# VH-VL binders against q10081, part 36

Target 1, 150 residues: q10081
Amino acid sequence: MSNLEFVYKYFNSLDVKELYDIYLLRTNVFVVEQKCAYPEVDEIDLKCGHLMLRNANGKLVAYARLIPEQQQTVRIGRVVVDPDERKNGYGRKLMLQALETSKQEFSSSKTFVLSSQEYAQPLYRSVGFKKCSDAYLEDGIPHVEMRLEL
Short names: E, the ipSAE of ESMFold2; O, the ipSAE of OpenDDE; V2, 0.75 times the mean of E and O plus 0.25 times the DockQ between their complexes.

## First folded at step 23 (VH-VL; framework fv_temelimab)

Design x4 (at its last look DockQ between E and O 0.72; V2 from the best seeds 0.73)
Fold by OpenDDE, look of step 23:
Structure x4 (fold): chain C 150 residues (1-150), chain A 121 residues (1-121), chain B 106 residues (1-106)
Amino acid sequence: as target 1 above (150 residues)
Amino acid sequence: QVQLVQSGAEVKKPGSSVKVSCKASGYTFTSYWMHWVRQAPGQGLEWIGEIDPSDSSTDYNQKFKGRATITADKSTSTAYMELSSLRSEDTAVYYCAREGYEFYDTPFDSWGQGTLVTVSS
Amino acid sequence: QIQLTQSPSSLSASVGDRVTITCSASQWITYMYWYQQKPGKAPKAWIYGASELESGVPSRFSGSGSGTDYTLTISSLQPEDFATYYCQQYTSYPLTFGGGTKVEIK
């Protein structure tokens, strides 16, 4: 396997290229690939942490944002793997790192939550998340709330 | 490598119960959900239910109306599917299948070899 | 539950033929998955995310579609491709499969 690098930064620490890569990847998947027109870029980006996974060539292959919430909870959002880089285990690696980074960044973290597109549940379940809600629509896409208690 | 080995073929009478086993190896059994899918002769695939081996939480296709019970034994890395009140319509090959874990992955990435359950008078 | 309707249920084709299988969902789904099954064997994961080929799947296979309508295509049918293909959705529980399309040799 090629050398992978995780980088975690808050919005104000992102350079222009990093921000560009993140938004390019997110929009290519959540808007273009999934054919969903919605305000993909939001104000949460300004306040949350950004976890980037890059390969040996410096390509952003996976991404997630970490959003601290009340009650020792961290929400993991915008989990995405580059379409050309799928089936390489990056999703799982990203999620495991997201949990670890959250523990380091938010020392009191106990609960992890996310809104999963229903098809993506296997990835999250593989790292311990469990569905904790019925299905609901988010931007017209079926989702479920998932939770991991550590 | 991931391997799922199921128990042998069963012949049952209507009204009886059958319990099929699926022994997993080549991966951490408790880290992945296990599914059961059946296929009647010459027919398509039908999802029965799923289990989290780590805590034995389950979800079922309501079609089976509580007749299906899925369990897991962590000590032996074995999943089980029991179907009660058997009917002729339950005649099928029953498969265990591990849930895929990669992003966008196929839901069922590994399959057992299947177990034929024949229900006849 | 989400019903998946495959068309055709069966087809006869010759080596080298272009084969197209369709799967229609009763409601919108995010992605379609495809399996290949040969007689007496368990299904094999074949296409994921509607258009991505599983490891080992020949490039003559392709998947496409969005919303409710998806397609599996074999550009040039080979002898080893004769099998039954199933679509499957993970958008909603209960998980469901299409009825299958048996690709037979003419």
Scores: ipSAE 0.675, ipTM 0.888, lowest interface PAE 0.8, mean pLDDT 95
Fold by ESMFold2, look of step 23:
Structure x4 (fold): chain C 150 residues (1-150), chain A 121 residues (1-121), chain B 106 residues (1-106)
Amino acid sequence: as target 1 above (150 residues)
Amino acid sequence: QVQLVQSGAEVKKPGSSVKVSCKASGYTFTSYWMHWVRQAPGQGLEWIGEIDPSDSSTDYNQKFKGRATITADKSTSTAYMELSSLRSEDTAVYYCAREGYEFYDTPFDSWGQGTLVTVSS
Amino acid sequence: QIQLTQSPSSLSASVGDRVTITCSASQWITYMYWYQQKPGKAPKAWIYGASELESGVPSRFSGSGSGTDYTLTISSLQPEDFATYYCQQYTSYPLTFGGGTKVEIK
């Protein structure tokens, strides 16, 4: 059975192994797999929540970060699924949990936003996000802003 | 089982319009986006546009903007593509294709059988 | 718009041969997708994420590449592999496909 566990921690509560797992997953996908050379690790990590999905063996299979912003808004970023764990519905599970965790951790949140590469839009649409901008380049790659209002 | 069943072949005169239907079954119609893609005889695939059946929002390949109209009817789980001001270059097989939302997966996970539209004088 | 150029446009090969199909993009691609199409049939999802096989795709198929240059390889051609193969990008709208590569039996 795939006993999945979501773990949410603010940066200061991460242990070194958790931080290692997060950065390994993020860099392997966003930098290595996608060939996007940019500062993947940034200062936002120090000031946000980190949502981890682990399987029964303790493997980090999916991750997202939750960034509280002004005006009752939470930005979801760095949405990623381990390459070997894809096609198991973990992306959608992660997004649904990101919304639920945000409501619990940021009690007045009403608006959720994210910057999506075009190929990823279907995932975000499936949990209620809608495109709210024209395409723009982020590190040379087309993105669109997407929003969900509660 | 997911199925997309399209309307039958059509023969049209230049300057007229055609409306192709795509009836979906085996899944929740409003939970998946629908696309239209065409293929001229012996040629490759060309994306026409997309629709979100839940709210009818659309986006089109600029090449077809002004001539193509994509719509959806939630009550019959049917998507439509209408192409106006037809010309001989529009002779093609027209496909509807469902966009899956499994993260990282191939965008078009299910296709209709295709509808041949022939434009001849 | 991102142009995808496939080479060759067609090829003729014998059962058991190794065949290679290329797809070159006019701009950088995040993930390339591949479809197989048999005559008179709709395209079928074949490879995603540049290199991952869809369910039911035989292991003799493989995909590779990054950036602007991508390849689909069939290690030992079988009779059922005679088809046209298309690459596709979803990095930028409009969505575009390569011109296709028709694989025929010699």
Scores: ipSAE 0.794, ipTM 0.915, lowest interface PAE 0.8, mean pLDDT 93
ESMFold2 (binder alone), look of step 23: mean pLDDT 91; pTM 0.940

